# VHH binders against Oxidoreductase NAD-binding domain-containing protein 1 (Oxnad1): the designs that were tried, part 12

Target 1, 295 residues: Oxidoreductase NAD-binding domain-containing protein 1 (Oxnad1), of Mus musculus (Mouse) (q8ve38)
Amino acid sequence: AVCTQAASWGLKASTLRHLTLASIIKSRRKTDHLERTASVLRREVMAAAKVCEITHESPSVKSLRLLVADKDFSFKAGQWVDFFIPGVSVVGGFSICSSPQRLERDRIIELAVKYADHPPAVWVHNKCTLDSEVALRVGGEFFFDPQPTDAPRNLILIAGGVGINPLLSILRHSADLHRDHADKGRSYEIGTVKLFYSAKNTSELLFKKDILDLVHEFPEKISCSFHVTKQTAQISAELKPYVTDGRITEKEIRDHISAETLFYVCGPPPMTDFFSKHLESCHVPKEHICFEKWW
Below, E stands for the ipSAE of ESMFold2; O stands for the ipSAE of OpenDDE; V2 stands for 0.75 times the mean of E and O plus 0.25 times the DockQ between their complexes.

## First folded at step 1 (VHH)

Design z39 (framework vhh_7z1x_3)
Fold by ESMFold2-Fast, scan of step 1:
Structure z39 (fold): chain B 295 residues (1-295), chain A 127 residues (1-127)
Amino acid sequence: as target 1 above (295 residues)
Amino acid sequence: QVQLVETGGGLVQPGGSLRLSCTASGFTFSDYYMNWVRQAPGKGLEWLSGISSSGSTISYADSVKGRFTISRDNAKNTLYLQMNSLQPDDTAVYFCARETYTIEYGSSTYKYTFDYWGQGTQVTVSS
């Protein structure tokens, strides 16, 4: 029929226009950190920082430890920094993966940067050396900062890829609070923490040893489940008890829903949108769901 | 209820100027990247300009760079397009569009898409 032919051709034309328009927008749209986070609150302090240690967490992820002498520089677990590099016009955005107590004790923060063909990441991987100086400004509204008068809460952390970075900060902060509580009279009690961390294979799971060290230190308080979606190699005996083949499922997450549970989701937008929407559909209050997207 | 309403179109002579406005309602305007898109008679959609939620990042299509200026007033929930040095080939329906990512869990592809559009405002550049 004429209407069927018109609809078919109309859909093809609109699809081609839409694809062309999206490509033009993407090619001209700056995907830099300042653009993505323009509406997000920043702390006022701009602090100088020196690179004091460089390591690799994987072949594609480099970890930096930065000495921040400025005592007015502080952050909450889960926050990130604007990363200003002398001579580089593009500002980087990197989540802090160390704990607030590490900064208080040692004046050190840790960043983990995946290689990308983007000026700040290229600088970290190719030009950054020991004693390189940068400037930092803290930002972000994705954080865990319990107060002594708060009711104890259980945390469910859902990480994908490098979205582990701010969640590792939260996990490390939780461990610090459990350690303070174990010393009796130094801290208030918080609930349990369970991390769900998804990657294609075990080699792409970052900080496995650091995470398992915390699980072994606090087996009653901290647990984890690693998820691998495309594992072909044999999984090591040390990891097997913690690894599940397949994606993190909504059914697994639903088992942890309660009035006392806070959810933190960080990963690529498909993952964060999926879990955020499903938690909302299960009537978890919006204030109990924290999420942060990375591109 | 999300709504975008464009105003300010009309007939203008070559070399003239027009300012388009787009008033947003039903969502938090200051959270969204906004765009101007046009469609000339018998042609497809042409992206013209985009502006970030804060207004700090702005981009233009080469065809309008130096002639058009995009701006926004988040307190008034309004997007603007100042159009200078208008030419006959600027004749088109001008649309305000809200930008978002279209993402599917299980897919590794990210798409920038316009999820809401205004009805458009006609701009005619003629002697």
Scores: ipSAE 0.000, ipTM 0.225, lowest interface PAE 11.4, mean pLDDT 81

Design z4 (framework vhh_7z1x_3)
Fold by ESMFold2-Fast, scan of step 1:
Structure z4 (fold): chain B 295 residues (1-295), chain A 123 residues (1-123)
Amino acid sequence: as target 1 above (295 residues)
Amino acid sequence: QVQLVETGGGLVQPGGSLRLSCTASGFTFSSYAMNWVRQAPGKGLEWLSGISGSGGSTSYADSVKGRFTISRDNAKNTLYLQMNSLQPDDTAVYFCATDETYEWGDSYTMDVWGQGTQVTVSS
C-alpha cells in the first residue's frame, strides 16, 4: 500500500493527503465558462457552424473543423468561442487553434477539446458527428493582430496544457504573415516567434507535428522549446533537438526581454500568474504582456 | 505562488454555528474557483463545497446541503464557509483549496490548499 511504502521510505502522510486533495478537486470541478468569462467582451455575431472534420490529436484530445458560412463571422488569432450545443444547457468555451486566414480562405475554424466530465466536452467526445450543428460567438481579449503601420515585434509564447490552443492560433497566424511576405509581397514584416511549451512528458505535448512543421518551414523566424518536467520514457530522435528537461525558467524568459518583444502566456492560473508577475517585476510594460487562464 | 490561510475554527456545541474564512494571496483570487474540504480524525478527505470565480455558481456535498453556505468576497480575497446546525460528526480539520493544481519546476509540489483550521463540535 502507498501509506505503508511512504512510511518505509520517509514520505510524509501530508504528501499523500495533498495528492488525494488534488484528485478530489479534479473530480469535483464545476466551473461554468459563461460565469468565468462574464466580464469578457463578445462579438455581436452568433453564427451557425457545421462539423466537417473530426480528428484525434491524442487519445484525450479531439479536434473539430467547423464550417462557418456566415461571412460576418471573424476572429483575431488567440480568441475563443462560446460553443452552443442544441439540447445541452451548458455553454462550452474553446479557443480557436486555427488561423484567421484559414477562416477567410476556407470558412473553417479548428477547435481542440480535451476530454473532461463537463457537458460540452462530453458532447464533443461522445455525441458529436460529421454534420452536427452548433452555434458560435467569438470572445476574448487575448489576441495578436498586428497592423501594417505597426513596428515589427518579436513574440514569446508561453504555453501550459490546453493553453497551447490559442497560442497555436497565434503561431499559425504569424506563419501566414511570413508566407504572405515571402511569396505574395502583400504582408508587412513581423519579427520572430518563439514558443515555450511545458508539459509533464512528451506524450502530453499537443500539436508537436504541426508546430515542428512551422519551425522547419521558417527556421529563421519560428522556433520552439518543449519543456518536460517528469519525462520517464525515452524521447524520440525527431523531438530530442527541441526538448529541454525541467520547467520553463524565469532566467530563460528574461533573456528575451526587449522593447520590441510581446509576451503571450496561456495556461493554468498558477502558471499565468507566475510569468505575468515575473515579467512585470522586470519592468516589461503591461501592454506588452498578454495572458489568459484556461482552468 | 499561491498562499491560503484558514481562520475561524474552534470549539462549538452541537446545533451551533461557525463561520470559516480563507484569505488568499499571491494570485488573482477572482480567476479561481475555490473549494472547502475537511478531514475527520482517522478518515480521508471529504469534499464539501465549491464556488465559481465570480461567485455565481455553488455546489455542495449531500452531507452539508442546507446547513453550510459557501461565499466569497473577491475585493477582500476571502472565501467563507458559514456552518449552521453543527453535529459532532462535523468535527474535522477544514481546508480551503483552489480548483486547479499545477506542478512547478524541479520540486514537483503543488501548493494549492491552506494549512487547515480545526473545528470541534462537542458538548
Scores: ipSAE 0.000, ipTM 0.254, lowest interface PAE 11.4, mean pLDDT 80

Design z42 (framework vhh_7z1x_3; at its last look DockQ between E and O 0.29; V2 from the best seeds 0.00; counts 0 for: pae E 10.3 > 2)
Fold by ESMFold2-Fast, scan of step 1:
Structure z42 (fold): chain B 295 residues (1-295), chain A 125 residues (1-125)
Amino acid sequence: as target 1 above (295 residues)
Amino acid sequence: QVQLVETGGGLVQPGGSLRLSCTASGFTFSSYDMNWVRQAPGKGLEWLSGISYSGDSTSYADSVKGRFTISRDNAKNTLYLQMNSLQPDDTAVYFCAKEVYEISPSGEYTYFDYWGQGTQVTVSS
């Protein structure tokens, strides 16, 4: 199923309309972001944003930190932005990988953009500089936004390649909630989080340090398993305890199925189809299986 | 209904040649990049070669470069793999695969959405 949760989690289903569009769109070789996501809900605010930091997460992935002064601009962990670039007619779509609390505290969001010949990605990699200005609009129905009255849920995050981006936002949000809870009387309780993250090799696993820092900070609440399918080089001693050779298996995921577990899947469409179908065959409720379908 | 059908496999002696064909139906063949992938007994999938939708660009794995040639005929909806100087290590099931490039908010993905059933190639004396 497409990512939908009960109204108590702040979600409303647009699943049927979205799946209908995805069936048409998947026949195209390349798709414009606005056309592909035309039926997906957007927030009304369009906010100006200024590039305040640029880093490389890998040789092919550039991270932008954007200052968003507009206090009416907000998002839920797992959501993305329409990315409007002055002078560029094509609108980009990028998942936010930072947490909602980072925006509240610092007025900063983080985007990670893989190089491609697509105009918004070309602009990020070749034209973007410090103080470049863009406009942002939040969209997406793939998110984790627990409320204080909600029963605690455990999260299983299944990431492939750049699909880590929205899942990192969810992971970081979960860590923020655990920090708030550790401060006496400040926050409500949430369950555990386990990340399964697959890439060809360790160099293509993004945000390894950030992820492991969270695992070390909350060892009883946050865990991870990195999967590499084509690793030929030696794995560093720091990573070795967290790396498994081969694909993320159905059995590993099945061992986490319970009435209180939510599954978030983000990666290449074959991966998303594989895990969503497997979870459905195990009778996991549709509202506990979260993914966005673009095919 | 998308369908990819491989033909041309069989038994061949070391040093011999074989030409594989993949006939496509149910999609606009000329709009998609196509690939050849193989799986040897007891081993995982190995990508061999890719060709752009127009035929203007080709790429090859090091293990087959100089021996195999990928080509396509968009008028016939057919993908080809010409295999020369075959070696026992080339024994495998050979699959053609349709490549799709996709944009989503999580990022851009290149993956194979449809595969043929495969055709067996055996290189043995």
Scores: ipSAE 0.320, ipTM 0.631, lowest interface PAE 2.7, mean pLDDT 85
Fold by ESMFold2, look of step 2:
Structure z42 (fold): chain B 295 residues (1-295), chain A 125 residues (1-125)
Amino acid sequence: as target 1 above (295 residues)
Amino acid sequence: QVQLVETGGGLVQPGGSLRLSCTASGFTFSSYDMNWVRQAPGKGLEWLSGISYSGDSTSYADSVKGRFTISRDNAKNTLYLQMNSLQPDDTAVYFCAKEVYEISPSGEYTYFDYWGQGTQVTVSS
């Protein structure tokens, strides 16, 4: 949703207030997915995948469910795929939103793709149909993959805007771990998980029902706080208890700091810079703070 | 909704100084990077300077580096541009702009979603 408009002498303040303006500024980061992630570990082989479901998460975001029959295809919660489309020379990079266990059980992964003037995103939105075939290669170092012998950890997940995608994978994985532990096996015992998810308004909060379903399933283990920075429409009664107007505060995060807490942050660089500095000033070890910089 | 109001423009002699202010409302100012952009008569838009939401990181176009200083006061929801050593080529309408910077699986995107009305700066003898 990119609008191009330059402000002019003839425009009123009220007109500017109700319009979205855009201009191009120099990016501080490389924009090519493969170039930005050239040093990141990847599987050497590609797995074939078939689109088995397409849903609309919002007017600008489509979710794809992909069937990946190859039993050797695997990923860790938080990772992304190289997304190879026949006839499209630009390789996409999309975070996996689904849990590793869903892949194990159903051979399904889920991607959520926001429309952009970027060939893989254009293909997903304008060309992709049921039974479309693509190739996938897993990559990424932003993940949560605890082993049964690891110390129990609490998770704080901090998502800004489209940064929800890899964190939803981690949240779903955390719920799977809670279910597995209830069966009293030798599985990892995960602590509590809290998601802080910020967007401009409630329409831009993706996956609200999915997130709240997990909170309801594990009300003493999983919680969430939605934060909106530009809400003007009334918030529905079912959503209102979870929504706060304004930014995620330092105090909210500080109350969860402990030696056993891991922080996963994915969102705009100003948000990640802010929380990085705050957590370090509170003496959180750097190895307990994970930031996504290449998704 | 979002409102950005620039003030502090005016007439100044070459070599003079001027301080622009931009008062923000309708959004959480301290959560967003902010920028200054100008448009000279009959010319396109020129990006001048940007500042991170916390104020800890700043950047400048080569044309203004060393002469202009961007700053912000998050308690007052106000963005500033201190302009020193002004020259006739600095004559323009100056806008503050709210930045959207997204990182997604499809790449990084930076654009301005809201602009102020602008304030005129004229440098003339």
Scores: ipSAE 0.006, ipTM 0.220, lowest interface PAE 10.3, mean pLDDT 80
Fold by OpenDDE, look of step 2:
Structure z42 (fold): chain B 295 residues (1-295), chain A 125 residues (1-125)
Amino acid sequence: as target 1 above (295 residues)
Amino acid sequence: QVQLVETGGGLVQPGGSLRLSCTASGFTFSSYDMNWVRQAPGKGLEWLSGISYSGDSTSYADSVKGRFTISRDNAKNTLYLQMNSLQPDDTAVYFCAKEVYEISPSGEYTYFDYWGQGTQVTVSS
């Protein structure tokens, strides 16, 4: 009677401690927007603006379209606004993601605001409604504003996360320049524009449709590469040709280095620093490297 | 693939010291702020300390300030936590956490996207 002791391999249920990644969002509230940007150029004009449209771009990002009636209010592609909210003591800073031409044409600016534990952002997400009134003042030295007499330039735009906002303004402005040049012949002749845009996943790629629409409109002049670092879901067939799993590589950027190419970098500080240093190491002139440091 | 491997945990007497290490791989370690967090039995996650990607800036929770020191060696892709004057209340699993930055004109936003498996620290007489 061979007692086959059935070794009950107790499958220790590895309690997948669902570490509820309570995303301890340490919002390091660094210094107030006004403090951080105290040395940054601002336009003198303060204009009233009225919210005319609110869109959820992502679970964490709302876009605002604001009507700015004041004709003296203008901006350059890539700039931001001081965002003054009645009854809120803290001034917000938000990049403009619409083109200057849209403001001229429609008197509309667009802002994309990520949720944050910041009073202006909280207001945008929780209290802002249609017809809300705010005041805006344009600021920032990160911009693309070529003059008709300027030499043609190619643009490489490197975006990370919400850093897409000012770069989208530049991209849209570039598209407008292409349209104007085709129609009027008197406008600045822009070269090629390529956007490298990195996000966590495809759902966090803001304005991906708008970006693709521009690529489709100008297939020989505008291109994009979306980079996702934590994609878990299936990528749609429409996005698949434009999406790379992984980070933007140095090689991808290096391949676009030329004497006529301007680089605009906006994203997390490590990303911005990384690409800025890389470009410098590749002997790209500093004047051809534009980066926005929010601190 | 991003990997964080914590080591250096163990049993220590009250008043003792430990040095934790976290070895990072699968990402450019020198480009990211790193943090130490812990989870005590039956408690939530507690942030302890953070260090900038360059190592030039450090921050500490009040609970560990003056006792713990965070440091990093970017050449070795390693994060350290020197823990001195350990107390029974320091008993926890300690995790290395990679920080993700998001910047906007509205401010800096950070969250942790990767964690190690943790290392057990037990402070007991």
Scores: ipSAE 0.017, ipTM 0.305, lowest interface PAE 6.7, mean pLDDT 87
ESMFold2 (binder alone), look of step 2: mean pLDDT 85; pTM 0.838
ESMFold2-Fast, scan of step 4: ipSAE 0.287; ipTM 0.612

Design z45 (framework vhh_7z1x_3)
Fold by ESMFold2-Fast, scan of step 1:
Structure z45 (fold): chain B 295 residues (1-295), chain A 130 residues (1-130)
Amino acid sequence: as target 1 above (295 residues)
Amino acid sequence: QVQLVETGGGLVQPGGSLRLSCTASGFTFSSYAMNWVRQAPGKGLEWLSGISGSGGSTSYADSVKGRFTISRDNAKNTLYLQMNSLQPDDTAVYFCARDSPEYYDFWSGYYTEDYYMDVWGQGTQVTVSS
């Protein structure tokens, strides 16, 4: 019989799943943020910070606004913090998703933390309250910090999942520079910014309203394309013009290659490796490709 | 009850064609990427092809590119694998597998790989022989 033959010749589902999990566990990388980033540059300042606002971006992602009174604390758009929690021995690593100008003006940074069975994430989701105190140290070499003497550059931002966090910081910084140029006439020229942001469905796309608000404020300078790979629900009329069913394609990215374009890629290693290798194969200079893997 | 059932296996001559079907039940089929995986006698698992929930994206292993075509009919909760130009080396048990709903956890460092699947069928035997 067909069912008898299938049972005789194949592994059962439970055995196949067990082998896959065992393989992943055995080859699994270290989860400790400090150990993985030991060679990455940090700023000298260790600053106290107080939680002043807590919001939920999705059922699995909580955003914190942190007041950082120390005026020596500063960061570049795209950088992250070492997140030191009193009474928690494990140090978290979280990308700053707010802009440098927000810190300069209000002494506030914003972090968005996805739930995970890892002590810092568990603390953020289950223990953190208003007025909770933490310590922060800035690190990371993935950033956008244009100088007045630099040639204007176009930015292509490619985000997957919570890889949106540092890219949102870059997007917000770009918007701040455009706003300062228009209003104050003091800011240096920067080119256009286009965000490609992939998730399984529209519900998992974070910061949609914030992103679209920037697109609407600067329609000639900022644009976005949301990509969904497992969408089943009907897409709202508001989002439909910005949403593409399927993955971000090589052709879509290739159409943006020029001598004046910088690429920032942040997301899961398979996505990050795929796009960095593709851009390299298209002869984009290595110094025009910035990527960060959240490992 | 979540279940995947493969049909369409059998004996084919070298150079022949065969179409496999996988019927899903107990979950929202269109919400999940689906995969085809095979296991040849005495060998490990080989991922062959994947398709997104909408059907808008497909991917293939180098060993089957140009010969196999993955497709789905979400109205019928059915996944298909059209196999052309079959070779003796294609002899294997073919499994339909649902992509894991788990995604990358940045803090744990755990990934759902392309061939990590949480629900599998029992498999269907394909034998390519003269």
Scores: ipSAE 0.000, ipTM 0.144, lowest interface PAE 12.4, mean pLDDT 80

Design z48 (framework vhh_7z1x_3)
Fold by ESMFold2-Fast, scan of step 1:
Structure z48 (fold): chain B 295 residues (1-295), chain A 128 residues (1-128)
Amino acid sequence: as target 1 above (295 residues)
Amino acid sequence: QVQLVETGGGLVQPGGSLRLSCTASGFTFSDYYMNWVRQAPGKGLEWLSGISSSGSTISYADSVKGRFTISRDNAKNTLYLQMNSLQPDDTAVYFCARESGYDLYSSSWYEDTGFDPWGQGTQVTVSS
């Protein structure tokens, strides 16, 4: 798997100082998606897309289903899109949370956008309607795309907040591959996948039903552990078996370290830096650690 | 109304110690990664240390490792830098700087509010 490393905390002291100073200077202005990802590879296709469904995952998160008719438009599970809005000069960056197979079958991708005082997010929450048209370009080096010649790998997915979005794409893709394998000869076998997903409380955990549906469909291949740090309300009976009070710990992750395991970490910079550094200190190969920071 | 105020600087002899404080107001301090940076006379900015919003991740520049310790008290909205074994080349203005982001332990997202994240700075002079 292609793994993206944060080019900050693992650098030489002099280079780290320069990058940290640049980050501090950026705190005086909003971080622009195109600027942050200028060096990240994009696919060549620029595709028109039409909003065909709008739902709310939570009071602050709106989900868009986009119809992409262009058959040359494709992505790998975990990738994101440059989101071009007519009349809006700022380009959005949003991870695709649906699977590649949904695009192949239905020509649909799904994006989940948390409200933010940033022009693309404001447009999604305040201006976007059914039949709104946008343009999309795929980018990103954080993805899961196993090949038939690859040895089966176990996946550990570590999600914080909206970092669930690309990890849900990977989880859904894994489920698609297990489903194809069960259909006898439609796909090659892959290993198990376990999701660790942290939020303040259960109401802020996105896609709970979708995640648990996959766990129930493939109980020996897919598992999850929800972590809540500030839960005050009673946890429902349906969620209780899957919820742990407190943060995701180094010990819990360490128990999954093996030569056959790939780690995908996506969430806020402190979380991503914490777990990637911990895995490196445990001598996990760099090619077995994939991470991506989301603001 | 967003403010960062650094205090604790002063004149100290080589080998001495100082503790710097940065008091934050006008925003939820516990949601932000925080940094210490300095600027020596006639030089550019140098990053010294950073600490995540929960305190779980801490990093240091090679020039200060083993001598400086960063810490935070989220209940008091205060960031600290304990400086030991001070050298003449530690002479600089020291700044507290906020970095926008999301914290795993708080599980909250936040935007840059457009304030000056540097604070006003505090002068540290190390001389015999």
Scores: ipSAE 0.000, ipTM 0.129, lowest interface PAE 15.8, mean pLDDT 79

